# VH-VL binders against Holliday junction branch migration complex subunit RuvA (ruvA), part 24

Target 1, 202 residues: Holliday junction branch migration complex subunit RuvA (ruvA), of Salinibacter ruber (q2s5c8)
Amino acid sequence: MIDYVSGTLVDKTTDSALVDVNGLGYRVHVPTSTYKRLPDTDEEVTLHTYHYLREDDESLYGFATKAERTVFETMTGVSRVGPKLALSALSAMTPTELRDHVMEGDKSRLTQISGVGTKTADRLIVELRDRLADLDVLEDTSPLSGGSDARAEARADALEALTELGLSKADAERSIRQVLRDNAGIQSADELVRRALKADQE
Key: E = the ipSAE of ESMFold2; O = the ipSAE of OpenDDE; V2 = 0.75 times the mean of E and O plus 0.25 times the DockQ between their complexes.

## First folded at step 15 (VH-VL; framework fv_tocilizumab)

Design j3 (from j1 with light chain S30D; at its last look DockQ between E and O 0.64; V2 from the best seeds 0.72)
Fold by OpenDDE, look of step 15:
Formats: sequence, C-alpha cells, structure tokens
Structure j3 (fold): chain C 202 residues (1-202), chain A 125 residues (1-125), chain B 107 residues (1-107)
Amino acid sequence: as target 1 above (202 residues)
Amino acid sequence: QVQLQESGPGLVRPSQTLSLTCTVSGYSISSDYYWSWVRQPPGRGLEWIGYIYYSGSTTYNPSLKSRVTMLRDTSKNQFSLRLSSVTAADTAVYYCARDDYYYTGGDYYDAFDIWGQGSLVTVSS
Amino acid sequence: DIQMTQSPSSLSASVGDRVTITCRASQSIDSWLNWYQQKPGKAPKLLIYAASSLQSGVPSRFSGSGSGTDFTFTISSLQPEDIATYYCQQHYDTPLTFGQGTKVEIK
C-alpha cells in the first residue's frame, strides 16, 4: 500500500498534486488545506497518502499531516462515507474541528461541508462519534517539504557541484533524487555528490 | 430477496392514533439503512413522514413531528409508525421503504430502492 | 424545506417520442436527486439515483441529468408501458421532499 509519496512537485491544482517520483508521476487528490501548504512546482514535497481501492474506483489521496490521513481513513471506513465527502470535510475544517463538531452533534457546522445536508450530518455524528473520540492525536505539524533547510541547502550545493562536473541539470537532479530516495537521511552535499556520481556509473 | 410489507387497520377514527407496522424480510433492520415511511393522499403526491436508522435513531418531518413516533422491534424485524390525533387530512396510502445507498463519483447517494405495497388508511367517523 | 418543482404537471406523447421532464430545487442539492416511476395502484419504483445513475434493471431509454438546482429526466423513446406518474425527489436535506409529479400519457 502507498503510504506516502515523496518527490518533485511538477503540477498542482486546487484539488490535486502531481508528484514525480524518480520518473513516475503520481496524481494525488488533496484537500484544500493540503493544497494551500503545497510548495511551488519543481520543489520537493512529501505527502501522506491513502490508496483508496474499490471495485470501480482506484485513487490516491494525499495529506499534509498524518492526522488528516488518519481522519480520512476513519471517515472512509464508515458506511456511506466516500472519499469525496471525506476530502470535503477536511477542506472545510481541521481534524480537531471535525472531531469537536461531531462530538457536540453540531449539525449546523457539519452542513457547512460541501455536499453535506442534514441527513448526512446526522449520519456522520452517529457513525463517527466514537471513532473520532478514540483518536489520540489530531494535531500534526509535519512539514510537506521533504527535507530540512539543511537538506535543501545540501541538495542545492550538490546540484551545483554535479553540474560543474559536467552533468546536465536534469541528470544531476535525477541522480540526487535517486540518492535521496535510497538514503533520505543524507544532509551533506559532499555525500550526495559522491553517491550521485556512483549511481551514474552503475 | 428483501421485502417490505405494511400492516395495520385501514380505518381510524378522528383524534385517534394511526398505527402501522412494516415487516421486513430478507434483511435485518438493525444491520444497515434508513427505514422510512412515506404517505400519499388519494390523487396527490408523496410526503416523507420520517425514518428510523438501523441504530435506532429517528428523524421526522417537522410538519408531523409532534404527532409521529417511529419504533422498531428488532426481534420481529419490524418498524412501526404511530400518528396521533388524526384527521381526514391523514387519509392516505402509507408506504414503508428502505433507504439504500449507492456509490458513484467518489461519494454515496441515498434513494428509496425497495417499497412495500402500501396500506390505505382512511380517517373517518 | 427544500421545494421540488416539476414541469410539466402532465404530458401526452406518441409512442417512440422523446419525453423530457424537468425538476427544479429551491436550493442546491448537488446530485442528491432521484427519479421514481409510479403506476396506478402501485408503489413508486426507483429509476434514477444520484441525478444520472440508472438503477439496475431499468431500461436504458430512461436517463437523468443535472446538478445543483436544475435536473432533467428523459425517456428517449416512449413505450406503452411507460404510462405512469414520475416524481423527482431530493435526498439532500430532511425533510426529504418530492416533486408534485408528472403524469405521462400516450396519445
């Protein structure tokens, strides 16, 4: 199962992200909250994903935080709650807000979710009250960027070094991505360059 | 095959309580779905009365809320409608129906997919 | 309450004709609209759910379209067995509400 997608953001819409992972493009549906946190195109991004599999529907959903993914999973695990509704909910409110409104039985707030009428609000309250109450942590500040500032700097330096060594920018980027995929903990430009060069020789 | 059947008196006097029972066969009413009552006055359109959810929670049409009570008997796999203080305006064919759901386009949508045959209830002195 | 307004209230057409019925909601109901067929002395029968999805076992000559507030029900080629009253119904908000119905007859 696809639990995360990490790579270069190549495109984004209000409801989706296209992420290049070593030459494979993943289109990921995202709530508005995640869209707003996406980096610029051509930058690195990491999304927490849920691979939604049904008989007639296969889609990838991505979130900025694990909490959002957990709530999405919890929601879609309930009868009569589809991924579209779950995304709409997460677009309209935070996981904490959703939990609170559900726990309080606040139909007026829940009906503010796109596509949610009073009947659906009632259903959400009945079906999700206990399930959401059982979730311990609904706040997550995980960054969407694949690396710390130090990693970003190391990557930039490595890119420059590789291009100076005669690699095209595209090839250098590819090599660096490959290295980081295999070793996400690398924070040294020198190590990135060394491994990138080795990878190109293999 | 899931089937619904209404039962109850066909004649009720004014100010009395209309009482109907829907017997469900082929499916447990405590497992899933909304179980609804809909009525249709002679020669007129359809009016939703309310439903009881599989969990036992009820929701009624506000226009009838003060007079309507829906109950379920899971042991008999039945759900019932009581309408108090009836008048001639309550004369109608009463249907019980299953509110099922369908997945399309990433969401679930509800519809009345199975109906009883209906039971005519006449309010007359 | 969400009001559902159907048009026309009645129509007469020939066998093989295209029949179109419209339904308007007083507020947006997204795709939470169903269409039912009711023959005399019978319970309503679900034909279309989610505005445009054909119920299993229903002939392909029946179709639905629309979203938000405006919806259309179509019989591509009217058949004698299609004589009935047709109802739109919103399932978005409680109370659930029906249109007033459209009586379809054959000339």
Scores: ipSAE 0.803, ipTM 0.882, lowest interface PAE 0.6, mean pLDDT 92
Fold by ESMFold2, look of step 15:
Structure j3 (fold): chain C 202 residues (1-202), chain A 125 residues (1-125), chain B 107 residues (1-107)
Amino acid sequence: as target 1 above (202 residues)
Amino acid sequence: QVQLQESGPGLVRPSQTLSLTCTVSGYSISSDYYWSWVRQPPGRGLEWIGYIYYSGSTTYNPSLKSRVTMLRDTSKNQFSLRLSSVTAADTAVYYCARDDYYYTGGDYYDAFDIWGQGSLVTVSS
Amino acid sequence: DIQMTQSPSSLSASVGDRVTITCRASQSIDSWLNWYQQKPGKAPKLLIYAASSLQSGVPSRFSGSGSGTDFTFTISSLQPEDIATYYCQQHYDTPLTFGQGTKVEIK
């Protein structure tokens, strides 16, 4: 229910921010990456938040970017993944890095996340692979500074075209990601679709 | 009430394949959890053999990996253990177990909460 | 592999005594440690998960503590039905590993 908090930063620690919103103090748990972007105390701050509710606890988590919040929500939405693990992942790596390691099945990189052993790393790969396939779309909505991003537009158009041609959203995203991994400079939707269809048939 | 029960031959000859089945009642093995095999040689401690995740993904103890295969039959709600090229050292009580999880302190922690009764398998000529 | 070392390997105590068993992991496992009780001829039974959390239906005389590499299991007042072998077990890394066990007897 609390989608953001905006107010005066009263206090900060490496993993939390206390935000005063007209006399209400919200304690917001944050990853290290968001902590590093917090202003000095007594300055204005806005955080994208996720209100995590359980029968026996309630916590508010906050992020500098919507991509981070989306990853947090995606991670905590799967079995056996709690908010502490999700926060540790976002403190250790970017949303893009996390997606790449999960998609590649890179257990050794995932175990470098604090609190993640090999069993947890295996579970992250199994549970999150399909759910994190959309991270490129999420990243592309965040970084724009008012200019056009032909690559992001080509990717979105290619995804739409592939799904209209009968691929599942997950399969289309996977194919496009593979093509872009192999050919980082492609900015044409037609070329992405052509190469993705070739990859899907192999 | 979830219950696990091991079944299979109690005597296996050396060099043959040991084969055991765990029948699960009261819960579908494809719905959640890891489903594990653990063995205990007579008078000795416990050794984890491997598990199957509800998705079908498997992980085996490296000490046994070249000889072990786990499969499941979701229509019968069973998961099985095959251990090839057995020797007398493989004589043990074999348990199947459910690997459950618990939320505390902002994270989930795993444990074996339900065990079968155990099945003694003797490897002898 | 993470090695789990229990101490002692066996002990004898009187009814009502406080019993402690220690378990050391060869590397940090945070709080991913479980304790099981095994009575002769029976399957292990989970007593404690996450180092210190008591499983439902387990008497409150059982407790656990520790984090990282050093863990302790305690029976605050030993009862005759507590005669068993106790195992610690780490659930952090595969292969999942158990301590060698501690046999608890009554004098």
Scores: ipSAE 0.687, ipTM 0.840, lowest interface PAE 1.3, mean pLDDT 87
ESMFold2 (binder alone), look of step 15: mean pLDDT 94; pTM 0.960

Design j4 (from j1 with light chain A50Y; at its last look DockQ between E and O 0.66; V2 from the best seeds 0.65)
Fold by OpenDDE, look of step 15:
Structure j4 (fold): chain C 202 residues (1-202), chain A 125 residues (1-125), chain B 107 residues (1-107)
Amino acid sequence: as target 1 above (202 residues)
Amino acid sequence: QVQLQESGPGLVRPSQTLSLTCTVSGYSISSDYYWSWVRQPPGRGLEWIGYIYYSGSTTYNPSLKSRVTMLRDTSKNQFSLRLSSVTAADTAVYYCARDDYYYTGGDYYDAFDIWGQGSLVTVSS
Amino acid sequence: DIQMTQSPSSLSASVGDRVTITCRASQSISSWLNWYQQKPGKAPKLLIYYASSLQSGVPSRFSGSGSGTDFTFTISSLQPEDIATYYCQQHYDTPLTFGQGTKVEIK
């Protein structure tokens, strides 16, 4: 449902990020690995998210990489593995490390995960061995900040261009926000301007 | 309603093999959960023997590992305990139990929620 | 193996009294602790799971608290039907282990 959250980092804790997206604040649970990669507050951030939905538990989890999200999703998809355990696992080790330890049946390494005893380690091995083996892409090292600077520049340039074309600053900002909501991957000012102008005509 | 029932001989001779079967009704043992054996010597506390997972994997108490074998018969929806080379110290009420799990706070936690009535096994010559 | 130590081994209290049992683990088990009630000639019955969660159908006078190594089981108002032996049990590591039990009697 919610596959990514992109906006301004308003607040961060060791286990969460608050991201403002056009006036809506999303609290996103993050593993320690993602926390360490978060930008400073008031900077732009994009998180790969998994919307965890249960009858009595609705939470948003966010990750720096798609690989982490995929592993999280894979983990929470098996019996008796909750999002907390999955998050703890990703905090303790990389997706590749987790896969390797599971494949090797290395309980000693798995029990290093917070809250994981030998029984849980055994369960993880049994439940995840095949599923993790099937995952091809676990080495996604895309930085969280790399797209942010380019995007910020593109946004600024687009804003300037739109205002030069006669739009008010407020209207230009609104249009750019709308375009970015529809397509968060845009990093070109020209593309932003083109789409913003099109949106205003519709 | 899920029910567990132990069955087997109540008397076993020393050095022989204790054999018990737990019959599960109301739920397939191949669907989920850990299926455990726990024993209690007369007037004493509880000792976990081991479990068989719904997948068929087994884990035993190291203190008994060399003597314990747990099997399952999915066609009969039963799982069994074999304890070899028994002595008087193995005299106990033997329980089979379901190791269920509960979701709270974003994680799952395990507990023995359903027990059989228990079967007394006496080791005597 | 994780050793579970209960205190006291036995106690006697009056109806309506607050009863407290403690359980200590030899190492941290987070919150992977369960409490069981066992009446004579019967199988144990789960009362509390995850240190403090009340099992469905269990009276609210039963409660649990604690984390790490130190845990507490409480009966807020002891009733005659509560005469039993109570056990703590860790589900963190194999082998799964039980405390030695606490026998609760009524004066």
Scores: ipSAE 0.696, ipTM 0.828, lowest interface PAE 0.6, mean pLDDT 92
Fold by ESMFold2, look of step 15:
Structure j4 (fold): chain C 202 residues (1-202), chain A 125 residues (1-125), chain B 107 residues (1-107)
Amino acid sequence: as target 1 above (202 residues)
Amino acid sequence: QVQLQESGPGLVRPSQTLSLTCTVSGYSISSDYYWSWVRQPPGRGLEWIGYIYYSGSTTYNPSLKSRVTMLRDTSKNQFSLRLSSVTAADTAVYYCARDDYYYTGGDYYDAFDIWGQGSLVTVSS
Amino acid sequence: DIQMTQSPSSLSASVGDRVTITCRASQSISSWLNWYQQKPGKAPKLLIYYASSLQSGVPSRFSGSGSGTDFTFTISSLQPEDIATYYCQQHYDTPLTFGQGTKVEIK
């Protein structure tokens, strides 16, 4: 029913986020990996969500990436796998790591997930191997986890700022490329601009 | 209504192979669940032997792993236990059991909800 | 292997008494603990799963509690039909293991 929520982050804990969407507060349960990507309270946030429903349980789960949500959906679709176990797996591993361990049949790694014993690890391998083999988890993106998209936006903003500061477009692009050669993870336009101006001495 | 029934010889000689079959009625063994063997020596407690998943995957008690094989015959809706090189210590009542699951607190939890009547197997000369 | 230790190994109590059996795991098993009742000549019967959840059709005088390593099974008011041996069993890790049993008798 609810595919994502986008609004103001009112509150967060290590396992949940309260998102205000035009006066409606959505309590969203999140894995630790998504918690780490949440902004400060009172900032805007978007989470990919899964509305888990069964006879005696109703909860909203949220993820920084579509890949995480897809893994959650895939796991909870397996017999004897509930949302709490699926959330624990995503708190312990990336989607890619989980896929790799399941494909390899590595129960030793899977039992390191909180609440996963040998029986559960064996079941995860048997039930998920074929289902995770089809997943294109490396191609999934989301607004919250769009690090590539955020990097592209930061580069565009930095280019515009540098040209407004007097650099030619060619010089600005060269300077940004030089900075990113050693600092590929920069996602702040301001930091790119500052470092690019210093690097323009070369 | 799901029912489990053990069958097999009640007497096995030392060093031979113990073979038991569990016949399941009222449910297809290939549809769901773990299907287990558990034994109880006379006057003693319960010991899990192993289980076979509905997909065919098996897991055995490490203390018995070198001597245990479990198989299934989905066309007859049966799963079986073979225990090789038996000794008097293998004398026990052997139960087959269904490993069911329950949803509580956001997760599933397993328990043996349906048991066969048990079959006494005596190992003696 | 996770060892399950029950206490006491046997007990006698009067009808109407509160009976308590404890079960200790050698390692944390979270709440993955079940309780079974076994009458002579019969297979075990599931009473409680997930430490405290009552199986359908089981009288409410039976209850369980605990998590981690220490678990308790209680019969709030012992009845004559409760004469049996009771087993705890962890379902967290293989090999699946049972306690040694507690024989409950009426005095």
Scores: ipSAE 0.583, ipTM 0.786, lowest interface PAE 1.6, mean pLDDT 87
ESMFold2 (binder alone), look of step 15: mean pLDDT 92; pTM 0.948

Design j5 (from j1 with light chain L96Y; at its last look DockQ between E and O 0.53; V2 from the best seeds 0.00; counts 0 for: pae E 2.8 > 2)
Fold by ESMFold2, look of step 15:
Structure j5 (fold): chain C 202 residues (1-202), chain A 125 residues (1-125), chain B 107 residues (1-107)
Amino acid sequence: as target 1 above (202 residues)
Amino acid sequence: QVQLQESGPGLVRPSQTLSLTCTVSGYSISSDYYWSWVRQPPGRGLEWIGYIYYSGSTTYNPSLKSRVTMLRDTSKNQFSLRLSSVTAADTAVYYCARDDYYYTGGDYYDAFDIWGQGSLVTVSS
Amino acid sequence: DIQMTQSPSSLSASVGDRVTITCRASQSISSWLNWYQQKPGKAPKLLIYAASSLQSGVPSRFSGSGSGTDFTFTISSLQPEDIATYYCQQHYDTPYTFGQGTKVEIK
C-alpha cells in the first residue's frame, strides 16, 4: 500500500503529477483542486495517496488533504463508484459540500459534477448516504498548503476551540453551521466561537 | 443464466391501460441493476420508457411520464409496466431489458446487456 | 434530451467489405455510447459498450471508437450474418436515447 509519495515534481498535467522518488517516477492522478495546489516543476511535493487496485486496473491517486483522500476511499469503496467518478466529484466540490448534497438528496447539484447524469446522481445519493455520514469534517477544512480560505480556517479553529470548551464535535459543528447561516460574513474564529456559545445558550 | 420474458395482452383498446409484466429468472431483481422497458413501433426505432432500480426507485421518460407507472413484485421476481390512455401511437413491440455495468478506463459504464424476446402490443378497436 | 444522429440510414455492401457507421450526439456524452445489432423479429443485441469495448462473445470484426460527440462503428469484413439494423445509444443521462438505426444489407 502506498500511503504518500514525497519527492521532486518532474511534470504535471491538469489531472496528474509525476513525482520522482529517488529515481522512481510515480504518475499520480489528482483532482483539479490538488492540481491547482501543486508547486512548480523541480520543487518538492508530498501527496496523500491511495493505491487503487483491481485485477484489471492499477493506479495511484493523490490528494492535497487527508479529507479529500478519505472521500475518495469512501466513494471508491461502494459498488459502481470508480476512481474517475470520485476524482470528478472532488474536482467539483469540497468534501463537506459533497457530504451535504448526498445527505440532502440534492440531485440537481450532484449532476453538475462532470460525468454525472441523473442515474449516477441517484446512485450516489442511495449508495453513499450511510458511508459519508461518518466523515470527519475537521479534515475537510484543514489544507496542507498555503492556499486556504479565511472562512475555512476560521471554521476549523472555532471547531477546535468549541471542543476544547466541552462541546462534542457534532454539537460544535451544528452550532457553527447555524451561526454561519445567520451571519455568512464572519471570518474570525473568535467571533464564531462567541456566537456559537450564545446560540447554544438560547 | 439470467433470462427476461415479457407477458401480457397483445391487444388493447384506445383510451385503456396497457399492462405488461417482465419475469426474470436466474437473478433476483432486488439484488442489483436497473431494470428497463424499451419499445419499438413496427418498422421504427427504439424508445426508452423508464427503469426501476433494484431498490424500487423509478425514473421515466419525460415524454411518457404522466402515463407511465412501473412496479415490482419481488416474491414473483417480476417488474411491470402500465401505460394509461393509450392511442394507436402506442402500438409497438415492448421489450424489458437489464441495465448492466462494466468497469473500464477507471470508471463504470452501463449498457442493456440482456433483453426479453419482445411482446407486440397493438392498440385498436 | 440528448439527440443521437446516425449516418447513413442504410447501406449496401459486399461480403468482405469494411463497413463504417457514424453516430453524433447533440452534446458530449464522454464515452457513454453503446452499439446494438437487431435482426428482423429479434431483440437488440449489445455489441459494443463504453464506445470501444467489445461485449463478451462478439466477434472481433466489430469495433467502436470515439468520445465526446462523434462515434464510429466498424465491421472490418462484412459477413452474411451481419445483415441487421445497427443502433447507437447514449447511456449518459435519462431519457436514454437511440440513433434512428442503420440498415445494413448485402449487395
Scores: ipSAE 0.437, ipTM 0.705, lowest interface PAE 2.8, mean pLDDT 86
Fold by OpenDDE, look of step 15:
Structure j5 (fold): chain C 202 residues (1-202), chain A 125 residues (1-125), chain B 107 residues (1-107)
Amino acid sequence: as target 1 above (202 residues)
Amino acid sequence: QVQLQESGPGLVRPSQTLSLTCTVSGYSISSDYYWSWVRQPPGRGLEWIGYIYYSGSTTYNPSLKSRVTMLRDTSKNQFSLRLSSVTAADTAVYYCARDDYYYTGGDYYDAFDIWGQGSLVTVSS
Amino acid sequence: DIQMTQSPSSLSASVGDRVTITCRASQSISSWLNWYQQKPGKAPKLLIYAASSLQSGVPSRFSGSGSGTDFTFTISSLQPEDIATYYCQQHYDTPYTFGQGTKVEIK
């Protein structure tokens, strides 16, 4: 349903990201591995997300890579595996590592996952062995930053230009964010500045 | 509704094998859940013996592992407990129980939610 | 094995009294703790799962709290039908283990 969230990182905690998408803030639960890869606040970010829907629980989970999301989906698709356990697993090890440990029946490694005892490790092996074996690609090096280096540079240049024109840094940043919300594909500092100034006048 | 019922001899001689069967009704034991045995000596607390998973895999209490065997008969929807080399210390009420799970706070937690009535097994010469 | 230490072993209280039972695990078990009620000659009955979740059909006077190693079971207003032995039980890892039980009587 919600397959990705792309926008400005407004806030981050060790287990969550708040992303502004056109004025709507999405709180996204993330594993530690994704947290470590998050950009600084006020930077652009793209998360691969899974919208977890239960009768009494609705939450959004986000990942740096599609592989992580796939593993998360696979894990939460089996009996007695909740999103918290799945996040813990992905925080403790990579998708490839998880697959390997499961395939090898390595309970000692699986019990290193927070909240996983021997029973749970055994269950994970039984329930996930075939499912994880069927996954083709578990490595993904896709960056979290939705912007190319060119975009980042354009933003920086635009910020500088706007401040030189007399805007406060805060106002300039706000204007740039607004422009990028409306047109995420802008990669020119000049275009950013032009649109930011226009937006500020309206 | 799901019901569990223990059956087997109430008297076993020392050094013999205790054998009990749990008959499950209302649910297939091959579909889901852990199916456990728990015992309680007279006037004492509860001791978990082991479980057989819906897949057929078993896990036993290490204290009893060398003497315990759990099997299942899916055609009869039963799972059984065998305890070899019994002594007076094995005298207890034996319960079979379903180990179900509950979702709360983003995780699943297990509990014994359905129990049999229990079967007293006395080890005596 | 994870040891479960339950306290007290027995207690006597009046109808309407608040009753509190504690359970301590030898290691962290997160929220993998259950509370059972056992009446004489009967099988244990699940009251609380996941440390604080009330089992369906169980009266609201029963409650549980705690996480990690320290847990509390409470009867807010003791009723005559509550005479029983209560057990905590960890479901974190095998072997599953029970507390020694608390016998609750009415004065």
Scores: ipSAE 0.699, ipTM 0.820, lowest interface PAE 0.7, mean pLDDT 92
ESMFold2 (binder alone), look of step 15: mean pLDDT 94; pTM 0.959

Design j6 (from j1 with heavy chain Y101W; at its last look DockQ between E and O 0.78; V2 from the best seeds 0.73)
Fold by ESMFold2, look of step 15:
Structure j6 (fold): chain C 202 residues (1-202), chain A 125 residues (1-125), chain B 107 residues (1-107)
Amino acid sequence: as target 1 above (202 residues)
Amino acid sequence: QVQLQESGPGLVRPSQTLSLTCTVSGYSISSDYYWSWVRQPPGRGLEWIGYIYYSGSTTYNPSLKSRVTMLRDTSKNQFSLRLSSVTAADTAVYYCARDDWYYTGGDYYDAFDIWGQGSLVTVSS
Amino acid sequence: DIQMTQSPSSLSASVGDRVTITCRASQSISSWLNWYQQKPGKAPKLLIYAASSLQSGVPSRFSGSGSGTDFTFTISSLQPEDIATYYCQQHYDTPLTFGQGTKVEIK
């Protein structure tokens, strides 16, 4: 259902992010590894998400990488593996490390995950070995803020430039909105200013 | 309703093998859960012996591991305990128990939710 | 092996009294702690799982709390039918282990 969330980071805690998406606030639960990669509040962020749904529980989980989301989905798709355990695993180790330790049957390393004792470690090995064996777990280390942040910066720079050129803030915003209505992909402030000046004359 | 019932001899001589069977009604032992044996010497505390997972995998208490075998018979819906080379120290009430799953706080937790009534086994001459 | 230490080993209380039993694990078990009631001559009965969650059909006068190594079991108002031995039990590491029990009597 909800595959990603992209918007303004309104608030963050050690295990969650509140993302404003055009007036809808999504509270997204995240592992520590994703929390550490979140930008400052009021900046743009994109999280890969998984909508965890049970009869008695509904929550949205978010990750810095698709590999993390895939591992989380794979883990929680196994009977008796809950989202808190899956988050703890991703907080303690990378997707690649987790797969390798499960494939090797490394109980010693798995029990270092918070909340995982030897019984749970044995169960993770038994239940996940086949599910993780062929999974793509290579990490994307790119920043969480992507091309949408570049476009937001270009719009902000264009607004400043148009105001310096003598337009009122209201006129500058209107002209920028007009240009973006017809050309949503513009990422250059100079091009946006150039087109906005022409649009203002209409 | 799931019920567990222990059966087997109440008297075993030293050095012989203690053998008990747990019969499960109302649920297939190959469908889910861990299925456990726990014992209690008279007037003393509880000691976990081992369990068998629904897949057939077994885990035993290390203190007993060299003497313990657990098996299942899915056609009779039973799992069994064999304890070899018994001594008087093995005199106890033997319980079988189901190891069930509970979702709370975002995780699954386990507990022994259903027990048999227990079977006293005495080891003496 | 994770050793579970219960305190006290026995207690005597009046009907209506608040009863508290403690259980300490020799290492962290997170919230993987269960409480059982065993009446004389009967099998144990699960009361509390996951440290604080009540099993279905268990009266609300029973409660549990704690995480990590220190756990508490409480009967808020002792009733005559609560005469039993109570055991804590960790489900975190194999071998699964029990406390030595706390015998609760009415005086």
Scores: ipSAE 0.673, ipTM 0.849, lowest interface PAE 1.2, mean pLDDT 87
Fold by OpenDDE, look of step 15:
Structure j6 (fold): chain C 202 residues (1-202), chain A 125 residues (1-125), chain B 107 residues (1-107)
Amino acid sequence: as target 1 above (202 residues)
Amino acid sequence: QVQLQESGPGLVRPSQTLSLTCTVSGYSISSDYYWSWVRQPPGRGLEWIGYIYYSGSTTYNPSLKSRVTMLRDTSKNQFSLRLSSVTAADTAVYYCARDDWYYTGGDYYDAFDIWGQGSLVTVSS
Amino acid sequence: DIQMTQSPSSLSASVGDRVTITCRASQSISSWLNWYQQKPGKAPKLLIYAASSLQSGVPSRFSGSGSGTDFTFTISSLQPEDIATYYCQQHYDTPLTFGQGTKVEIK
């Protein structure tokens, strides 16, 4: 399952991000809260993703924080709550706010969510109260771009190191791309170099 | 196949309590959905009375809230409507209905997909 | 309460004609609109849900469109068996409310 997407932001709309990952473009649905935190196009970005799979619906949803993804998963795991509603909720309020409103039974706040009437608000309260209460940490301050700069720097350093070791620039780039495809979370130049060299020997 | 059937007296005197029962077959009312009552005065439109959720929680039309009570008997797979202090204005065909969901475009939408045949209740002295 | 206003209250058309009914909500209900058909002495039957989705088993000549406050129900080719009263219904807010109905007759 696709748990994160990391790459270059090539396009963004108010409700989606297009991320290039080594030549493969992923269109990811995002809440407004995540959209607002997206970097500029051509910058590096990392999204926490949920791959929504149904018989007639397959889509990728992405979030700035793990907390948002967790809430999204929790919401869509409830009977008769779709991903659109979950996105709307996360667009309207933070995970903490949502939890609090649900716990308090605050229909007036929940109906501020686009597409949510009183009936749906009631359902959300009934179905999500216990589930959201069980979530320990709903605050996540992980930056969308913070890891990207470190990765970019690690890439650059790794490229330089590999070329100094005698690899052509093209080969070094290819090896680094391969390593990152297998392990997108690598942020160390040393680790990149080590794995790239190993890959070339195999 | 899921079926709903209304039952109860067809005649109620003014100021008395109207009582109807909906018997559900083919599905447990405690498993899912909203179970609703809707009425229709003769020659008139439809009025939603209220529903009882599968969890047992109830929501009533504010216009009738003070007079309406909905209960369920899970052992009999029935849910009931009580309407107190009836007048001639409460004369109607009363329907029980299942409020189900449909998935489209990333959301679930509600609709009354299964109805009982309806039960005429006349309020008369 | 959300008020649902249908237009027209009644209409008469010939077999094969295109029939259009309009429903207006007093406030936005997104796509939380259903259309029902009711024949005399019978319970309402769901035809369209979520404004434009055709219920299973319903003929394709029936369709719905719209979002927000304005909705349209269409019979592309009226058939004799379509004589009935049609109702729009919002499922957005409680109390759930119906339009006043449109009686459809054949000339």
Scores: ipSAE 0.766, ipTM 0.860, lowest interface PAE 0.6, mean pLDDT 92
ESMFold2 (binder alone), look of step 15: mean pLDDT 94; pTM 0.960

